# Ledger of designs, part 38: miniprotein binders against q6w4x9r395to579

Target 1, 185 residues: q6w4x9r395to579
Amino acid sequence: GHCSLEGGSFVTTFDARPYRFHGTCTYILLQSPQLPEDGALMAVYDKSGVSHSETSLVAVVYLSRQDKIVISQDEVVTNNGEAKWLPYKTRNITVFRQTSTHLQMATSFGLELVVQLRPIFQAYVTVGPQFRGQTRGLCGNFNGDTTDDFTTSMGIAEGTASLFVDSWRAGNCPAALERETDPCS

## First folded at step 22 (miniprotein)

Design gh8
Fold by ESMFold2, fold request of step 23:
Structure gh8 (fold): chain B 185 residues (1-185), chain A 91 residues (1-91)
Amino acid sequence: as target 1 above (185 residues)
Amino acid sequence: SELEEIAKTIMEAVKDLLYAIQENDEEAIKRAIERLEEAAKRAEEAGFEKVAEGVERVIEAVRNGEEDPWIYLMVRWLEWYLEEAMRRAKE
């Protein structure tokens, strides 16, 4: 399954459902019992600096009881707040530089993350078939049906991307918007 | 049902807890945790082990002073466990 975060504000789910949102927050991108140690991928969005309400992806975080791996647009990789030189390995995770513009996080549990650092910070999530029907978050539920990909954290299918996105926030944050509210956008 | 009452109690206490954390209100945090402890005990006694574990993990995260991403992740796991328990009760 493939989920992508592109163009700063665009998401395509594991079931190929595209949507866009703007919000300043950390959001749960992928939650699954297939990830060890209560693991999740998270996406961090912040103001893009060109519009009053426009936001863009600024970091991706893998968080579990053992690890908090942060890959940020400033090109620094940390684990539990400590900067790491690449290649970086744990028991079940390897982070390495593929090219001058791309980093990869490979795991033994069926999750792979590729981060494009430049020219635009983008992320590409790949999960193995064992994740089918076993995911929640901004990447959707991976059940082969786009109509319920906007399932909230309480299991409610929403028709609006912003309500769905807001349910997945990992902090106290302003409500998300499907588009910027600046009329000059 | 008993599960529906437990779930409502848990989610109300979680909402109060997150608000109390936002406001840095230590006494309100303590009160919300006490409500969660009572709800976890009810869930455990009623056989909803994963729900009780989920509540305990939220409490632990807050007591350890974890940052918002981890606290909210534990809440999202608790929500998932509640949804699964309620779905199974419907058959």
Scores: ipSAE 0.758, ipTM 0.875, lowest interface PAE 0.8, mean pLDDT 87
Fold by OpenDDE base, fold request of step 23:
Structure gh8 (fold): chain B 185 residues (1-185), chain A 91 residues (1-91)
Amino acid sequence: as target 1 above (185 residues)
Amino acid sequence: SELEEIAKTIMEAVKDLLYAIQENDEEAIKRAIERLEEAAKRAEEAGFEKVAEGVERVIEAVRNGEEDPWIYLMVRWLEWYLEEAMRRAKE
């Protein structure tokens, strides 16, 4: 399964459903029992302008009982603080520079993350087949059905991206928006 | 059903807990945790062990002073366990 976060506000789920939202919060991208130590992959969005529609991905976070890894445009922060020296290795996670503009987080448990740092901060999530039907979050449920990707954390199918995305917030934040606010409205 | 009632109680208490955390209301946090502890006991007695465990994880996260993303993640796991329990109950 491949999930992508592109263009600052675009997401393509594991089931290849594209959608757009504007939010300024930390959201769960991937929750799964296949991730060790109650691990999850999260995305941090922030304001990139004055408009509510001007939002962008600013960081990707892997969080578990054992590890906290924050990949942002300028740095990689771990449990030991800012890790300027790469590759960074734990028991089952390795973060290294893939190219001059790309970082990669490789794992032993079937999760791969590629982060484009410049010119636009973007992220690409890959999970193995063992994750099929066992994922939740903004990347969807990886069951081959695009129509149910907007299932909330409570198991409710939503028709809009805003409500879906809001259900996966990982903090107290403003409500997400599905579409750009018309300045003339 | 018993599970539905337990679920409602849990989710209401979680909502109150998260709100109390947001408001930095320590007394309200304590009250919400107490309600969750009672709900966890009820869940365990009713045979929903994973649900009880999920509640306990939320409580533990708050008591340990974990960051919001972790607390919310624990809540999402609790929601997962509740949904799974409800699904099984219908089978």
Scores: ipSAE 0.880, ipTM 0.943, lowest interface PAE 0.5, mean pLDDT 94
Fold by ESMFold2, fold request of step 23:
Structure gh8 (fold): chain B 185 residues (1-185), chain A 91 residues (1-91)
Amino acid sequence: as target 1 above (185 residues)
Amino acid sequence: SELEEIAKTIMEAVKDLLYAIQENDEEAIKRAIERLEEAAKRAEEAGFEKVAEGVERVIEAVRNGEEDPWIYLMVRWLEWYLEEAMRRAKE
């Protein structure tokens, strides 16, 4: 299954459902019992500077009881707040420079993350088939049905991306917008 | 059902807890945790062991002073355990 975060504000779920949102927050991108140590993948969004309301992806975080790996648009990789030289390995995770513009986090538990650092910060999430029907978050539930990919953290299928995205906040944040809003737009 | 009442109680207390943390209101945090402890006991007594465990993980995260991403992740696990329990009850 593939989930992508492209163009700063666009998401395509594991079930190929595309949507766009704007919000200044950390969101849960992927939550699954297939990830060890209560692991989750999170996406950090912040204002893009293009307009007053537009936001874009600025970091991706892998968080578990053991690790907090942050891959930032500043090209800094940290684990538990400490900057790491690449390649960086733990028992089950390897982060390395794939190309001059791409980093990869490879794991032994069926998760792969590729981050494009330039020209625009983008992320590509790949999960193995064992994750089918076993995911929650901004990447959807991976059940082959696009009509319920906007399932909130309480298990409610929403019709709008903004309500769905708000339910996946991982912090105290303003409400997300499905559409760009700014003066004169 | 009893599960629905337990879930409502838990989620109301979680909402109050997150708000209290946002406001750095130590007494409100303590009160919300007490409500969650009572709800966890009720969940355990009713046979919803994963729900009770999920509540305890949220309490632990807050008491340990964990950062927001971890606290919210524990809440999202609790929500998932609640949904699974409700889904199984319908079958």
Scores: ipSAE 0.766, ipTM 0.877, lowest interface PAE 0.8, mean pLDDT 88
Fold by OpenDDE base, fold request of step 23:
Structure gh8 (fold): chain B 185 residues (1-185), chain A 91 residues (1-91)
Amino acid sequence: as target 1 above (185 residues)
Amino acid sequence: SELEEIAKTIMEAVKDLLYAIQENDEEAIKRAIERLEEAAKRAEEAGFEKVAEGVERVIEAVRNGEEDPWIYLMVRWLEWYLEEAMRRAKE
C-alpha cells in the first residue's frame, strides 16, 4: 500500500483515493496493530499563509512506546528532543539521507517512509501486504475499497473529508476544512 | 446493549477528560479518570477485556503526563477496541 501527502494539502490513501483538506493540527496517518509498541505515524500541518486554505505539511512523526521520531524540513529530532546526526538507528528503525532532497525511514516491520524535504515538504508512506485491512487514519484502511476510506476513528463512514480528518486529530486543534478531489481528474 | 451503554459512558468520560486536560482543570481530570476507572471495571466484568485495557492505557497516559499526541493515540486505540467489540457483537 502506498499513501502520499503531496502539494501541501493533498492526500492519496492506500486504496488510491485522493482528497484534499486544510487543517492545522497533528493527525494520525497510520494506526495499525502491525506497528510494534503501539506505534503510529502522524503528520503535522501548519499554516503556510494568511488564508484558511493555505496549509501545509511541516513534519512527519513516528510515535511508539519506545520511539519518537520527528522529521521536519531541517532536522530529525528523537525521543528527548535532541537533533540527531544521520543515519539514526534504533532496534528496528533507521533514518538516513536517501538523496540530497529526500530522507528515508526504513523499518524491519514493513513500514517505509520517504520524505521529500525540498522544494515542497512531502511524504510517501509504504506498508507491506501484512497491513492489508489493518490500517486506520488519514491513509485509509487499505482494504481495496475507496468508498470506505473516510471511516472515522469510531468506525463511522463519512461522505466528506472534514469529519473524517478531524476524527484522527492528535491534539486540540481547529476543525479541518476539505475539498475533495475528483478521482477522475 | 450492554456494550453500547459501556461505550457511551466511556466516550463521554473521554470527551470530558480531554476537555479538562485542555483547560488544565485538575479536579475535572480527576473526576473524569474516576469515571473511566469505573467504566473499565464494568467493561472487564462484562467480558470486554480489550476495551478495559484501552481505558487503562488512556488513564495511564494522562497520569504519566504524556503529551497530547500520545494521549490521543491511546484514545484512538480505545476507539479501535470499542469498534472491534461492536463488530464482533454483530457477527
Scores: ipSAE 0.881, ipTM 0.944, lowest interface PAE 0.5, mean pLDDT 94
Fold by ESMFold2, fold request of step 23:
Structure gh8 (fold): chain B 185 residues (1-185), chain A 91 residues (1-91)
Amino acid sequence: as target 1 above (185 residues)
Amino acid sequence: SELEEIAKTIMEAVKDLLYAIQENDEEAIKRAIERLEEAAKRAEEAGFEKVAEGVERVIEAVRNGEEDPWIYLMVRWLEWYLEEAMRRAKE
């Protein structure tokens, strides 16, 4: 299964459902019992561009009981707040520079993350078949059905991307928007 | 059902907890944790072990002073455990 974060604000789920949102927050991309140590992937979005409402992906985080690996647009990789030289390896995870513009996080548990650093910070999540039907978050539930990919953290299917995205926030954050706005014109 | 009552108590306490953390209200945090501790005990005694474990993980995260991403992740796990328990009850 493949999930992508492209163009700063666009997401395509494991079931190929595309959507866009803007929000300043950390969101859960992928939560699954297949990830060890209560692990999850998270995406960090922050304000970008001219409009007050426009946001873009600025970092991807792998968080578990053991690790907090941050790959950010400033090209720094940290684990638990400490900067790391690449290639960087834990028991289950290897982070390495794939090309001059791409980093890869490879794991032993069926998760692969590729991060494009330039010209636009983008992320590509790949999961093995053991994840089918066992994911939640912004990347959807990987059940082969695009109509319920907007399922909230409480298990409720929503009709709008913004309500779905808000339910996956990992912090106290303003409400997400499906499109750019400027309330003060 | 008993599970529905336990779930309602848990989710109300979680909402109060997250709000109290946002406001840096230490007394409200303590009150929400006490409600969660009682709900976890009820869940365990009623046989909902994953729900009880989920509640304890949220409490632990808050007591350890964990940052928001970890606390919210623990809440999302608790929500998943509650949904799973509710689904099993209807089978």
Scores: ipSAE 0.743, ipTM 0.864, lowest interface PAE 0.8, mean pLDDT 87
Fold by OpenDDE base, look of step 22:
Structure gh8 (fold): chain B 185 residues (1-185), chain A 91 residues (1-91)
Amino acid sequence: as target 1 above (185 residues)
Amino acid sequence: SELEEIAKTIMEAVKDLLYAIQENDEEAIKRAIERLEEAAKRAEEAGFEKVAEGVERVIEAVRNGEEDPWIYLMVRWLEWYLEEAMRRAKE
């Protein structure tokens, strides 16, 4: 399964459903029992302009009982907020520079993350087949059905992205908006 | 149903808990945790062990002073367990 976060506010789920939202919060991209130590992949969005519709991805966070890895445009930060030199290795996670503009997080448990740093901060999530039907979050449920990707954390199917996205927030934040705006925002 | 009632109680308490945390209201936090503990007990007695576990994990996260993303993640796991329980109940 492949999930992408592109263009600042665009998401394509594992089931290939594209959608757009504007929010300024941390959201769970991927929750799954297949991730060890209660792990989850999260995305941090922030305001990038004056209007509420000007939001963009600013960081990706992997969080588990054992690890906290924050990948932002300028640095990789761990649990204590310390920037790490690459490659950074843990017991089952490696973060390294893939190209001059791309970082990669490789894992031993079937999760891969590629982050484009420039010119636009974007993220690409890949999960193995063992994750099929066992994922939740903004990346969807990876069950081959696009029509149920907007299922909230409580299992309610939503017709719009805003309520869906809000259900997966990982902090206190304003409600997400679903507006058609400049794709570059 | 019993599960629906338990779920409602839990989620209301969670809502109150999260709000209390954001307001840094220690007494409100304690009250919410107490409500959750009671709800967890009720869930366990009703045979929903995973739900009870989920509640306890939320409580633990708060008591340990974990950051918001972790606390909310624990809440999402609790919601996962509730949703699964509800699904099974309908089968």
Scores: ipSAE 0.878, ipTM 0.941, lowest interface PAE 0.5, mean pLDDT 93

Design sl10
Fold by OpenDDE base, fold request of step 23:
Structure sl10 (fold): chain B 185 residues (1-185), chain A 89 residues (1-89)
Amino acid sequence: as target 1 above (185 residues)
Amino acid sequence: SELRKIARVLYWLAAILLWEAERAFEAGNFEEAFELAEEAGKLIEYAIKLAEKAIKEGDTDPQTEELLKKAEKLAKEVERFIAKVAEEL
């Protein structure tokens, strides 16, 4: 399964459903029992301009009982609040520079993350087949059905992206908006 | 500044941890809530220190001041939450 966060506000789920939103919060991208130690992948969005439609991805966060890894648009990589030099390796996670503009987080448990730093901070999430039907969050449920990707954290299928996205907030933030135009895209 | 960049990361992480702490609290996991909140507190205090240091060292970017303000606000929220959790322990 491949999930992408592109153009500042665009998401494509594991099931290849595209949608967009404008929010300035942290959102759960991926939860799964396949992630060890209650792991979860999250995305941090912030204002990129003066308008409400000017929002963009600014960081990706992987949280578990063992690790709290943040990769920011400023090319800052931290674990448990400590800045780390690349390549950085934990027991089952490695963060390294893939290219001049791309960082990669590789894991031993079937999760891969590629982060494009420039010109737009973007993220690409790949999960193994063992994750099929067992994922939750903005990346969807990876079950081959695009119609149920907007399942909320409470297990309710929503018809709009905004309500879906809001249900996956990992912070006290304002509601997400759906807009047709995004200068950051 | 590099200090601001790190401070911002710490701010984000602290905010997430506070959120998780709140969820733990709602679930009745008060010990976990407390631990998460304490960690959030440490991170946010460090973020504040870094932001202040950046400013002291000549960072005049309005974003740094904004971050400092946000971090201070979050720190207060964390403190209030810790106090709340402590009543349940």
Scores: ipSAE 0.846, ipTM 0.928, lowest interface PAE 0.5, mean pLDDT 94
Fold by ESMFold2, fold request of step 23:
Structure sl10 (fold): chain B 185 residues (1-185), chain A 89 residues (1-89)
Amino acid sequence: as target 1 above (185 residues)
Amino acid sequence: SELRKIARVLYWLAAILLWEAERAFEAGNFEEAFELAEEAGKLIEYAIKLAEKAIKEGDTDPQTEELLKKAEKLAKEVERFIAKVAEEL
């Protein structure tokens, strides 16, 4: 299956359902029992312009009990908070420069991430067939049925992308929370 | 600056680890919550040091000052949470 995060905050799920959202938060893209060590893939979005609807992908994060890999739009790659030179390899993950404009994170557990650095920071997530029906998050549930791809973190199928996306926040983000960037905060 | 770029990554990771620590705390996994929060604290302190160094070395980008303010706020949140978790240990 293939999930994409493209410019303008566009997402296409593993079941090919497209949607767009806005927000400045970290979101869970993919959770699955197929990811070792309680692994999860997350995306960080931030403001990219002067209007409130101008948000873009600024980093992709892979977290597990073993690894905490961050790949940023500024080409900073870290694991467990330590900057790494590419190619970078762990027991089951390799991060390398695919081309002058693309980085790749390849794994032994069926997850592949390709990150476009230029002209716009974008991400392409590929999972093997073992993930079918076993994914959760912004990339959907990979069950071949687009009508339930907007399933929230509580397991409720929503009719709108915004409610679905908000349920997958991994943080206390500026949506009317203490983390607002209000000048009077 | 390069220092700001690294500090920003450390800030994002620290925020995520605090969020995970809060989830572990809610689930009653207090040792896990403590370990995650301590890791978040180390990351955010390093992020603050890098942001401060960037400013000292002439980084005048408003985003660097904004990052430092956010990081200092997060550091306080992490400190408060660690104290909360420690009472359950």
Scores: ipSAE 0.816, ipTM 0.910, lowest interface PAE 0.7, mean pLDDT 87
Fold by OpenDDE base, fold request of step 23:
Structure sl10 (fold): chain B 185 residues (1-185), chain A 89 residues (1-89)
Amino acid sequence: as target 1 above (185 residues)
Amino acid sequence: SELRKIARVLYWLAAILLWEAERAFEAGNFEEAFELAEEAGKLIEYAIKLAEKAIKEGDTDPQTEELLKKAEKLAKEVERFIAKVAEEL
């Protein structure tokens, strides 16, 4: 499954459902029992301009009982609050520079993350087939059905992206704004 | 400044941990809530120190001041939460 966060406000789920939102919070991208130690992947969005529609991805965060890895748009990489130099390796996670503009977080448990630093901070999440039907968050449920991707944290299928996105907030933040648009348009 | 960049990351992480702590508290996991909140506290205090250092060293970017203000607010929230959790231990 491939999930992408592009263009500052566009998301494409594992099931290839595209949607757009404007939010300035931290959101859960991926939770799954397949992630060890209660692992979760999160995305931090912030205001990038004056208007409410000017929002962008500013960091990606992987949290587990063992690791708390943050990759920011400023190319700051931390684990457990400490700045790390690349390449950085833990027991089952490696963060390294893929290209001059791309960082990669590779894992031994079927999660891959590629972060594009420039010109726009973007993220690409890949999970193995073992994650099929066992994911939740903004990246969807990876079950081959796009119609139920907007399932909230409470297990309710929503018709709008805003309510769906808001349900996956990982902080006290304002409500997100909705705009369903094909990111390829 | 580089200090601001790091401080911002720590701020984000602290905010997430406080949120996690609150969820743990709501679930009745008071010990876990306390541990998470304590960790958030350490991170946010460090973030404040870094932001203050940046300003002292000549960082005049309004974003740094804004970050400091937000971090101080979050620190107070964490402290209040820790006190709340402590009553349940």
Scores: ipSAE 0.836, ipTM 0.924, lowest interface PAE 0.5, mean pLDDT 94
Fold by ESMFold2, fold request of step 23:
Structure sl10 (fold): chain B 185 residues (1-185), chain A 89 residues (1-89)
Amino acid sequence: as target 1 above (185 residues)
Amino acid sequence: SELRKIARVLYWLAAILLWEAERAFEAGNFEEAFELAEEAGKLIEYAIKLAEKAIKEGDTDPQTEELLKKAEKLAKEVERFIAKVAEEL
């Protein structure tokens, strides 16, 4: 399964449902029991223009009881708050420079993250088949049905991206803004 | 500067850990809430040090001063939350 964060504000879910939003916050991209130690993948968005309504992806975070990995658009990689040089390896996670413009986080538990650093900071999340029907967050539920990909953190299927995205905030932040009507809503 | 870039990452991580600490507190997991909040406090203190050092070393980017102001605000929020959690331990 593939989930992408492109163009600074566009998301395509594991079930291929596209949407966009704008918001200055951290959001949960992926939660799953398949991620060890209560793992979660998160995305940080921040202002990208003069207006607060113009935001883009600035970092991706993998967080568990063991690891707290941040990969920023400025090419900073940290684990547990400590800056790391690449390649960086833990027991189950390796972060390395794939190319001059791409970094990769590979794991032993079926999660892969590739970030494009330039020209625009973008992220590509890949999960193995064991994740089918067992994901939650901005990347959707991976059940093959796009009609319920906008399921909130309370388990409510919404018809618009805005309420869905706001429910997945990991912080006390302003409500997300939606610049494009979800084509699948 | 590189110091500002690292400080910004520490700021984001501290904010996330405070949020998780608040969730743990709401669930009654006060030991977990305390540990997460203390970790957030250490991260934000270091973020402040790095942002201040960047300014001292000649970083004039307005983003650095903006980050420092946000980090100082978050540090106060973390301190208040730690005190709140400690009442329940």
Scores: ipSAE 0.828, ipTM 0.920, lowest interface PAE 0.7, mean pLDDT 88
Fold by ESMFold2, look of step 22:
Structure sl10 (fold): chain B 185 residues (1-185), chain A 89 residues (1-89)
Amino acid sequence: as target 1 above (185 residues)
Amino acid sequence: SELRKIARVLYWLAAILLWEAERAFEAGNFEEAFELAEEAGKLIEYAIKLAEKAIKEGDTDPQTEELLKKAEKLAKEVERFIAKVAEEL
């Protein structure tokens, strides 16, 4: 299954459902029992332009009880808060430079992340077939049916991306309507 | 500066770990909440140190001081939460 996070805050789920959202928060992309040590993949979004509706991906984060890997738009890679040189390897995870513009995080548990650093910071998530029907988050539930890909953290299928995305916030962030806006006069 | 870039990553991670700690606390998992909050505290302390060092070494980007202020606020939130969790241990 393939999930993508592309410029302009566009997302395409594992079931190929596209949507767009605007927000400045951290969001859960993927949770699954297939990820060891209660692992989760998260995305950090921040303001990217002069308009209050312009947000973009600034980091991807993999968290588990053992690993706290951050890959940032500024090409900083850390684990547990320590900057790392690439290639970087743990027991289950390898992070390496795939090309001059792309990094890859490969794992032993069927998760692959490819990050495009330039010209625009983008992320591509691939999961093996063992994840089918067992995912939650912004990348959807991977069950072959796009009608319930907007399933919230409460298990409710929504018809709109905004309610779905808000439910997957991983931080004390303002709601979309209460979100910090550009100062202007 | 490179120091500001690393400090920003540490800030994001600390904020996420505090959020995870709050969820663990609400679920009654007080030992997990404490461990996550302590790690958040270590990360945010280091973020503050790096941001201060960046300024000392000539980083004049307003975003660096903004980051430092946000990190100091988060550090206080983490300290208060750790004290709260410790009562349940």
Scores: ipSAE 0.762, ipTM 0.884, lowest interface PAE 0.8, mean pLDDT 87
Fold by OpenDDE base, look of step 22:
Formats: structure tokens, sequence, C-alpha cells
Structure sl10 (fold): chain B 185 residues (1-185), chain A 89 residues (1-89)
């Protein structure tokens, strides 16, 4: 499954459902029992301009009982609040520079993350087949059905992205705004 | 500044941990809530120190001041939450 966070406020789920939102919070992208140590992948969005529609991804966060890894748009990589030099390796996670503009987080448990630093901070999440039907968050449920991707944290299927996205907030933030996705973007 | 960049990361992480702590509290996991909140507290305090240092060293970017303000606010929230959790332990 491939989930992408692109263009500042665009998300494409594992089931290839595209949507757009404008929020300035941290959101759970991926939660799954397949992630060890209660692991979860999160995305931090912040205001990038004056308008409410000017929001962008500013960091990706992987949290577990063992690791708290943050990759920011400023190319800062931390684990448990400490800045780390690349390549950085834990027991089952490696963060390294893939290209001059891309960082990669590789894992031994079927999660891969590629982060584009420039010109736009973007993230690409890949999960193995073992994750099928067992994912939750903004990246959807990876079950091959796009119609139920907007399932909230409480297990309720929503028709719009705003309520769906808000349900996956990992912080006390204002409600997100919804906008239809341009398939050409 | 580099200090601001790190401070911002710590701020984000602290905010997440506070949220996790609140969820733990709601679930009745008071010990876990306390531990998470304490960790959030440490991170946010460090973030504040870094932001202040950045300013002292000549970072005049409004974003740094804004971060400091936000971090201080979060620190207060964490403190209040810790006190709340402590009553349940």
Amino acid sequence: as target 1 above (185 residues)
Amino acid sequence: SELRKIARVLYWLAAILLWEAERAFEAGNFEEAFELAEEAGKLIEYAIKLAEKAIKEGDTDPQTEELLKKAEKLAKEVERFIAKVAEEL
C-alpha cells in the first residue's frame, strides 16, 4: 500500500482515494497492530501563509514505546528529543539520506517512509501486504475499498474528509477545513 | 536558527505526548498519563530554553518569538495536567 502526502494539503490513501484538507495540527497517518511497540506514524501540519487555506506538512513523526522519531522540513531528525546525524539506526529503524532532497526511513517491520525535503515537504508511506485491512488513520484502511477510507477513529464512516481528518487529530487543535481534490494536482 | 528548528521539533513532540497523556487519563491509565505528561514537560522546557537561547544569540525571526510563546503556553498546559493526574495517583 502506498499513501502520499503531497502539495501541502493533499493526501492519497493506501486505497488510492485522494482528498484535500487544511489543518494545522498533528494527525495520525498510520496506526496498525502490525507496527511494533504500539507504533504510529503521524504528520504535523502548520500554517504556511496568511490564509486558512495555506497549510502545509512540516514534519513526520513515528512514535512507539521505544522510539520517537521526528523528521522536519528543516531537515532535523530527532529521536526521543535528541538530534541525530544521518544515517541513524535503531534496532529496527534506519533513517538515511536517499538523495540530496530525500530522506528515507526504513524499517524491519514492513513500513517505509520517503520524505521529500525540497521544493515542497512531502511524504510517501509504503506498507507491506501484511498491513492489508489492518491500518487506520489518514492513510485509510488499506482494504481495497475507497468508499470506507473516511472511517473515523471511532469506527464511523464519514462522507466528508473534514470530520474524518479531525477524528485523527493527535493534539488539541482547531477543526480542519475541507476542499475537493484536483485530480491533476 | 538551528536552535529554533530543534525547539520546534521538541514543541511538536511535547504536544503529541500531552495529547497521548490526556487519552491515557481518559482511559483510566493514570500512571501512563503521568509518565507521558512528565516527558512532555521535559521536552517543552527544553524547547523553551532553546528558543530563548536563539533569541539571545540574535534570532530576530518572528517565528522564533511565536514559537516561544506557544511553547510557554503548552508548558502551562502540561503543568496543569500533571497536577490533575497527580490527584488520581
Scores: ipSAE 0.838, ipTM 0.924, lowest interface PAE 0.5, mean pLDDT 94

